# VH-VL binders against a9jty4: the designs that were tried, part 1

Scores and structures below are computed, not measured.

Target 1, 144 residues: a9jty4
Amino acid sequence: MAKKRDSPKLIKIKDAIKLINQEVSLIGIVLEQREPKQCRNNDWICTLRIIDDTYPSPGLTVNVYSRTLEQLPQIKNHDDMILFTRIKMQTFDSGKRVNAACSRWVSSFALFEGEDLILHADEDTSAVFVWDGTDAPPASILAK
Below, numbering starts at 1 at the first letter of every chain, in headers, positions and changes, except where a header shows other numbers; antibody chains aren't numbered by Kabat.
ipSAE, averaged over its two directions, is called F for ESMFold2-Fast, E for ESMFold2 and O for OpenDDE. V2 adds 0.75 times the mean of E and O to 0.25 times the DockQ between the complexes of E and O.
[cut] marks letters that were taken out.

## First folded at step 8 (VH-VL)

Design G2
Fold by ESMFold2, look of step 9:
Structure G2 (fold): chain C 144 residues (1-144), chain A 125 residues (1-125), chain B 108 residues (1-108)
Amino acid sequence: as target 1 above (144 residues)
Amino acid sequence: QLQLQESGPGLVKPSETLSLTCTVSGGSISSSSYYWGWIRQPPGKGLEWIGEIYYSGSTYYNPSLKSRVTISVDTSKNQFSLKLSSVTAADTAVYYCARETYYDFWSGDYYFDYWGQGTLVTVSS
Amino acid sequence: SYVLTQPPSVSVAPGQTARITCGGNNIGSKSVHWYQQPPGQAPVVVVYYDSDRPSGIPERFSGSNSGNTATLTISRVEAGDEAVYYCQVWDSSSDHYVFGGGTKLTVL
């Protein structure tokens, strides 16, 4: 019997884009990742575009930050899936556009390759485990 | 609509201080989202970044000009200003003020999304 | 300081594709922004963060950045695209912005 963490409440991307300056948790399919860049302060960023069934176009941009290049998500395949926990919804381009930030301090992500996608289609998502992209041990994100 | 307008003398004598003001309308200069910059362009030449200021007073300056440049902000007037000391004929240029916005707060990926119309400053005796 | 190199001019026939390059050592690790300056006018950003377009810029403007070269691509060039185009990056070693020298696009 494995120890379970209390799961964050997931919302759809359509609803997340309305929650400016709020932390949300969501899951999406990664359509693209831009090559990592070094920020002005020497941190690293990679920029992802993710979708779900409620927001397939243009997709939600999520910026993922780390101290090192190696700590960024390593997208291997088109349509890999990613779970974000406590990412912050923000506006840019004079408030005309929305993105999200996966910070080094409060947010986390878990990346799943396409062939490793595990989602139940039951009435409720019964458990979600979180991994923040650090040295913390990963756990199953699917429980029945 | 946001507008930036440069103002100041069009003619400055050599060795004097060039002083320009950018007035921001249709938006607030007191915003954590923006830097406010000065860029110049000698007639028929390329763009040269002079520097920028955050509304709290923090600045970045072009190293080649840093010893002569002061950028300041007056949030009560919704303005920011450029002073360039000890000018020579090489400082003759069109001077632009511009707003710098971020793609994302943490990315360090800023770009100039609004520019003033520019004002020509000629350094001549 | 960090140097950006652009060709001084590019000529292209109407309806064809223009490619304007911006060379820099390891520029692929930097975010590149592109500005269009029509004659007698202030610059306007047409591409930022290598390949994104601001709202209102046509899809025929696109950008790429890899290795030592960033490229602004303008497909189906129109006479109204005649302008000088500048690339821009942040130089982290001395904490300042650098513009390229500019490329004059001529539509023949």
Scores: ipSAE 0.232, ipTM 0.717, lowest interface PAE 4.7, mean pLDDT 83
Fold by OpenDDE, look of step 8:
Order: sequence, then structure tokens, then C-alpha cells
Structure G2 (fold): chain C 144 residues (1-144), chain A 125 residues (1-125), chain B 108 residues (1-108)
Amino acid sequence: as target 1 above (144 residues)
Amino acid sequence: QLQLQESGPGLVKPSETLSLTCTVSGGSISSSSYYWGWIRQPPGKGLEWIGEIYYSGSTYYNPSLKSRVTISVDTSKNQFSLKLSSVTAADTAVYYCARETYYDFWSGDYYFDYWGQGTLVTVSS
Amino acid sequence: SYVLTQPPSVSVAPGQTARITCGGNNIGSKSVHWYQQPPGQAPVVVVYYDSDRPSGIPERFSGSNSGNTATLTISRVEAGDEAVYYCQVWDSSSDHYVFGGGTKLTVL
């Protein structure tokens, strides 16, 4: 019986930063993307800063890890939105600051291009809907 | 507050072994989060990484010094040590011990966030 | 061996902006850390991971890294900023921490 992976509940960044060492799912607007770096273990890391209405600039730092450059988020626009699933909240700078890790084993991300308004799905369904601002109903987006 | 302090002889004869100890206070060396490193600086020169040790005893050394360097850790004393064999005048330097921390656990990329005050070791006959 | 190149010295007047460069082949793909070493003192990290600033380090200190050049920027330079600054990276090909040659910042 495939353990029904509890659909991760999306939370706001302001709440996520309080959940140190926990896995969270959240959505944010990409404020900044750093150039990909190669790690000691030969993986690649892409560092993003993301914001939402609860957490303004400079935003939350999220480190995304992958085996290849191609698997990293490809941010094209400054207004791109990114959905993170099961990223781990953590501390750095001797515990004084908070960031998050999107690991290749546990976490996932989905990138949304453009001014697509992401409507937070019902807390119960964890479905993410993208709304393009038109009269069309929001489309469900599957997190990759 | 974490503090690191180097100790050892300030004078070593050529061909002998330089031996230093770093005493860590205000924090435990037995942490999975950190490496412990040695860096040296010849007078009027730049910084040179010597090597590092993990609390488990795993080490990395500067390739140019690897054959002469031994770094060890004593968790019971909250100390780690440096031995540099077959010293010459070129090994005269201020020696720093430092803690290495990461910006992200998965990155494996570290920087030196705490330093000792350094100790001058002069190699002279 | 991987080499980091820094100018030997930079001079600025108080209140001005100092820029210290660190050159390296494809350094943009590496994480660059910066250390300040006042005369007769141990180094202190002022910027890590290209542009992040430790708590307690003034906002005047910032960093960037792209292509073949990393840059430490010190705005509104003060007399107390006079020091030697070092860039540092990890070289994965040799499993070696590499420091730049250091840049002496003089406040005029």
C-alpha cells in the first residue's frame, strides 16, 4: 500500500522560519539567484532568495542541490515563482540566521514563469493552482 | 563564546618537528558541524592552509605539506594538534588554528569563522 | 594548482568605496570567502559564500562573484577598515583551500 504521502501543507515563510530542522513546503517569489556553485561532493548548488507577502526583502535563502547543472532551477524572470516541497529549514552563522535546503533526495521544486498568481490550494488538498489573472479557472499545477 | 588558543614552543630547530596544540573553549570540538583547521602565515606573507581535522579523526592536508603534516584531535581535552616534521626556515610563520563552518550542511563548503590569535614559530639553529 | 590573484594594495579616502578583486579561473563556480586581517591580528571573516555577511559585520561590507572575478566592496570606508584582505576558495581538484595573496587596504 503506497503510504499516501501526506500532501505537504504549504506554509508562509514567516512561519517556516520558526520550524528549524523541520521539512516544510512553501511558495515564494524569486528575488535573487546566485550563480551555481560546485560543492565538495561534486554536486551543484543553486542559492535562491525568495519572498512572500509575509516575508519581505531580503527574503529567505534556499539552497537547491542537484547532481547536474541542468537539474537546478532555471530562473528566467525576476518575478518567477517557485514551489518548494519538503525543504529543510536550518540555521547558519552560528545559529543566528535561517535558511533552507532543497535536497535532491527529499525535496522538490516547481518553477512557475511569469506573473502567474499562485492561489494557495485548500489546506486539505495541498493542490497548487496557478491563476494567470484571466477569467479562466485556476489550473492545477503538479509539483515536479 | 567560542575561543581558540594556540600553544607550543615558539622556537624549533631545523629538521626537528614543530608541535602545536589548539585548545577550544566555549564550545565542543565533538560536533558534527565543524572541521578544525590550521593555517599559517610567514612574516609579511599571505595565508597558507595546512590542513583540517574532523572530530572523528578524518583529515585533509595541503598537498604541498602532506608528507610532513599530522593533525590529531583529542576530544577528551577539547583540543586538536599540529605536527610538522623536518622543518626549515621556510616554516617560520605565525600559526593559526581555526574552526571551519559551513553555510549549508549539504554543500560541504566551509569557511573559517573562528580563529585563534596565532602563535609565532621560528625555525632557527 | 588553482591560483587566486589579488592586487597587492588598494588606497581609498575615508568615506569612499573600496573594491578589492580576486581573480581566478571560473571563480564564479566556486564559493568565495573574504577575510579581514588587521595589523598584528588574526583574520576575521567579513563575507562568506560570495556575498553573505556574518552577523556583526557592518553592512558596508558586501561581496559579489561571477565569471573569473570575485569582488569585496567596502562602502563608506573608515580608518578602522585598514587591513589586509584575503579571498579564499576550496579547490576540489586538489582538495585544497586556496587563499589569495592578500590586498592591503590603506585609508588615506
Scores: ipSAE 0.536, ipTM 0.840, lowest interface PAE 1.0, mean pLDDT 90

## First folded at step 9 (VH-VL)

Design H5
Fold by OpenDDE, look of step 11:
Structure H5 (fold): chain C 144 residues (1-144), chain A 125 residues (1-125), chain B 108 residues (1-108)
Amino acid sequence: as target 1 above (144 residues)
Amino acid sequence: QLQLQESGPGLVKPSETLSLTCTVSGGSISSSSYYWGWIRQPPGKGLEWIGEIYYSGSTYYNPSLKSRVTISVDTSKNQFSLKLSSVTAADTAVYYCARETYYDFWSGDYYFDYWGQGTLVTVSS
Amino acid sequence: SYVLTQPPSVSVAPGQTARITCGGNNIGSKSVHWYQQPPGQAPVVVVYYDEDRPSGIPERFSGSNSGNTATLTISRVEAGDEAVYYCQVWDSSSDHYVFGGGTKLTVL
């Protein structure tokens, strides 16, 4: 059974892959987005590969589930960043490989494009501060 | 290592019932992660899915065979079985049992990752 | 019913690249799995979920899927790659698995 976390802290991918069946929050750079697929339950799935400084190519596979195509991540550029909250780490290929699931019930994601940079993640509140490269103070965003 | 093995008569008369059993070793059928399927292949032809069963007994069948097919599971023996009634020469094939696994459990999409060696069943008078 | 179309045969010289196609209406929206079946043997999955490779399958095997065509690519083909290859999908409209007709790969 997956362990639910009320406020999972942001962790690096290298650590996330050690937390099988647990919910985690993490941020990564998108390397690849596969064409959306329709599941047997009529939901849609978008498969992403993401990396960070601790987990290089080929990266971590994250499956994002949605009721509609429009609700899936819309990756527009290479090197887009994506924040995941409460995604479930899991195994496949008979337990030999690790991926993660972003469920539409429990998980959420935020996509950052352009010059947006994540400056800080509050470990206690899971608040994320985004800097747009200007002298303006960072904006805080709350994950679902 | 997971292994599947088909067993049953290699010859069945027309109008009779084909009956096969798949014995699973090196793993449990009583897993919520897998379906257990039957696939057949007529000599020199392609693959045809027959049906599948979950450990709870829930089944899906090929619509073209649904009226004649029964798949069952025996968790105590770590086996699942196929019955195909009213057979004809068209049912002559190598029959495979296989495990169905997923790349992600939320998707509900499965592929066949382990196969038996197959058993030839000939329908002949 | 949903139909998957494969060429009946593909021939390639050793060391070259083989490409086996699987055609289907909007197959890009489906997950495609590929199986290798050597002569007289059971099928073995070589690519699943369009392009993922099971552990133990050589990197020479790769897959792609978009639009109406999925493709299995086998680079640096070896004599041992000679087999019949099948694509497979789930058809949600009829709730059953559909296999392509199979492609015989011959290594010249």
Scores: ipSAE 0.693, ipTM 0.865, lowest interface PAE 0.7, mean pLDDT 91
Fold by ESMFold2, look of step 11:
Structure H5 (fold): chain C 144 residues (1-144), chain A 125 residues (1-125), chain B 108 residues (1-108)
Amino acid sequence: as target 1 above (144 residues)
Amino acid sequence: QLQLQESGPGLVKPSETLSLTCTVSGGSISSSSYYWGWIRQPPGKGLEWIGEIYYSGSTYYNPSLKSRVTISVDTSKNQFSLKLSSVTAADTAVYYCARETYYDFWSGDYYFDYWGQGTLVTVSS
Amino acid sequence: SYVLTQPPSVSVAPGQTARITCGGNNIGSKSVHWYQQPPGQAPVVVVYYDEDRPSGIPERFSGSNSGNTATLTISRVEAGDEAVYYCQVWDSSSDHYVFGGGTKLTVL
């Protein structure tokens, strides 16, 4: 995982869905990935449904855009984890629905593979710890 | 309460130019979020997309009609228009104007969310 | 130009499930939108982006898209669902919209 100096602090999905038209950083479990599609501008999109401990159902839809198909998130397993930085919260359908957009210009993502990963955020949501279930100590990841 | 209303002659002679105007009310045509399109439907047949325009004047046209089609916009009147030249009986159809929407600036997923009632244009001698 | 193929008609009894197909080469890589056109009326979008519904469209309307076939599914069909249904995609090779030929749904 590469560190980004200018990333916003992580917030919970429960709070993110209230921050319309703002850029946020999120971490969650990927429950589903829809088949990639080609956009009419020839970029690629895949649509993910993600959850966290504050929003386990129905989940948040995140549309991920890239220039090429191979640059989209390559979800390997059910329940893989994904970190998004600077994704934009949006409404659609006359303001009745919320999703997020991970653009290829200002946003980024990091995928964490492995069903043994344990995600822990401290109480102030300033640090995130990842443990892969091995004997190795937990690793921390930090949004700045 | 967005509404689209087609207007123009219901009868056009062969070889002449079909001209229609779509008046937008309850919303602004000067929006970066939307394209404004024309779709037609010959009696008893399916839908055919003619083309669309962005408020700044950028257009897309159906390749099969492109040599005969002009779509234009007048933002001061909140209107956009269709001209189809050199018409024949094959151009007899109900003509719809419609708004095309997307979810965000980068989305390539567009669909037509508001349609006019349609106006029948008959091409006949 | 890209071709979409729909069956001309589908008939179902009230309360049953209707499935309307839209065939196209590699349509699974395209976003498919579905429009309902009641007799004498303008079309109304019922499903967009393969499987999403606008607000106000009953959850009985659903969609799927994979391989060479997209499908509009209408569960618990009602008499008010009688209409012609069109699928639509963008053809990026020629930068234009393509509609399917339409499928007339009859409830009886």
Scores: ipSAE 0.298, ipTM 0.735, lowest interface PAE 4.0, mean pLDDT 84

## First folded at step 13 (VH-VL)

Design M3
Fold by OpenDDE, look of step 13:
Structure M3 (fold): chain C 144 residues (1-144), chain A 125 residues (1-125), chain B 108 residues (1-108)
Amino acid sequence: as target 1 above (144 residues)
Amino acid sequence: QLQLQESGPGLVKPSETLSLTCTVSGGSISSSSYYWGWIRQPPGKGLEWIGEIYTSGSTYYNPSLKSRVTISVDTSKNQFSLKLSSVTAADTAVYYCARETTYDEWSYDYYFDYWGQGTLVTVSS
Amino acid sequence: SYVLTQPPSVSVAPGQTARITCGGNNIGYKSVHWYQQPPGQAPVVVVYYDEDRPSGIPERFSGSNSGNTATLTISRVEAGDEAVYYCQVWDSSSDHYVFGGGTKLTVL
């Protein structure tokens, strides 16, 4: 019986950094995106630095992997938000620092442009609502 | 703290096989997913990568040295070794063993974060 | 074979800024790592992944990489910074770690 890998619940960055070697889901504001680099296996990587209200500095570094450049996050604005699903928390710098990896096989991401507010509504369904600050009701999105 | 130490003969005759061992302390070779590498430096020259071995035993070699190089691991002794066959004067160098940063499916690139002190091997008749 | 090109030497006065370049074809798409090797010592990484700095390495050390050139910058150079510096990349075409020729930094 394939153990239904329970999709990790959304957590804050301050808590995620304590879960080394675990898969987590989280939302953050993108502060920085480094230029894409080619990996040893010919995949591509881009490095993001993301923050939330619980971890405004220095932010969490997330390495995003993809097969093609086009599949990498396309950050357009400094206020863009990104939802990560099943990224792995890791250590680097001889275990002194924490980062995360978004795998093209295991993980997923969703990018939200602008000042969209992302609300986590249901712990059971992991439903995420996006609100653009207008009088329109928040839109429900499913984290893949 | 992780420490690496090279050991072996400092003198090797031409056409013979250079053999070195790297002893790792402060950590286990088998407990982690690392590459363990060898780098050499001829006197007054730059650095040259020789090859590496993964924790699983998979090896990768410098193409220019591949035919002469063998790297192995002995987890019971917490050591990995280098053999370079058919040596010439051009193989005279300080030989370093080194550990690469963590390697797994979640890593994209690697550098050498721990080095031995190096050992000089002279090829001479 | 992929080649990294470094100037053989750079000289700076104490307190000044040293810049060491590493040239390579499309090196901007590669991750560049920098090693410091003091005389008679083993190399130590001072910058990795183009611009990241290991704990314990002074903030004076920084890196950049774009186009065909990576650069190691050492600000407020001290006598203790005198060493040979090497850039290093992975060449995917040959599955080979490549080092630059090294740059000797002399503090005048």
Scores: ipSAE 0.753, ipTM 0.885, lowest interface PAE 0.6, mean pLDDT 91
Fold by ESMFold2, look of step 13:
Structure M3 (fold): chain C 144 residues (1-144), chain A 125 residues (1-125), chain B 108 residues (1-108)
Amino acid sequence: as target 1 above (144 residues)
Amino acid sequence: QLQLQESGPGLVKPSETLSLTCTVSGGSISSSSYYWGWIRQPPGKGLEWIGEIYTSGSTYYNPSLKSRVTISVDTSKNQFSLKLSSVTAADTAVYYCARETTYDEWSYDYYFDYWGQGTLVTVSS
Amino acid sequence: SYVLTQPPSVSVAPGQTARITCGGNNIGYKSVHWYQQPPGQAPVVVVYYDEDRPSGIPERFSGSNSGNTATLTISRVEAGDEAVYYCQVWDSSSDHYVFGGGTKLTVL
């Protein structure tokens, strides 16, 4: 076959925190954003704390890396939604703590703005929908 | 339980070489996750970073000291060491060894999560 | 070399809140780490990456960092908090760590 790309497999944060040293895809509400920092290698990092319905506290810390400041997620409002694909689950502090890294080479993110945005996922986390609060049917984020 | 212990002579004459060893117990110096560093504190003064080494032998040194400093690692003894050449009275200090860790390997940002007890080295003519 | 500026001392009564500042040009773009050094002892990290707390450090220790100032905050100060506190950053122009001059916290 020619160039074929599979849809990302989405899981819930409660399950992601058990998959240490594995790449996962997940979606969450951005609860906190720390100010961007410049790394030693002149890349940029933005640290987010995200939650979903399965893991509302304390949330998952995700470190997002980019080549430039402008390429970091541009969070405009509290509770914006973010979809991460192929981020790596990690431990630190001798295995006592868990975070995730969104690398600029293998990972990606999609940001969804707006206070009226509603996300649906089935129990198997096989489909995610975006709904803007209208009577219109939800749009699928993972379609195509 | 990880522990770091400094050892070496407490008295060094001017112009000679200060030589210290840090012994790591309860953990492996061969881990790719950590740097191993030396920090000093002259009497009544603040902390001054001397330098650090990665298990592969890669080093970073304080620019003010780099012409006189050598840090090395001996994985077979689970130790790393500091040599500071051509010492003067200004090199009198408490010398600490410490482990450097990060909260994410891609951050390139490290901090010292375990410190030795420190050893006083006096340089006297 | 990058310069970090700390006040030489801070005094607070027990139960009050101590705030220890660390000034630096655009320090808000740097990760700041804080170390507590009790008298006659080795330093111990109390805050890393501006605001994160290692396991075993009481929640009354907290940090913030924005603009040109990072701050270590110790709420409900106890006599046992009396120590010298150092901030630390990496100076990328010369590839080395810089410590602040230290702030002596005195509990009255």
Scores: ipSAE 0.578, ipTM 0.809, lowest interface PAE 1.7, mean pLDDT 86

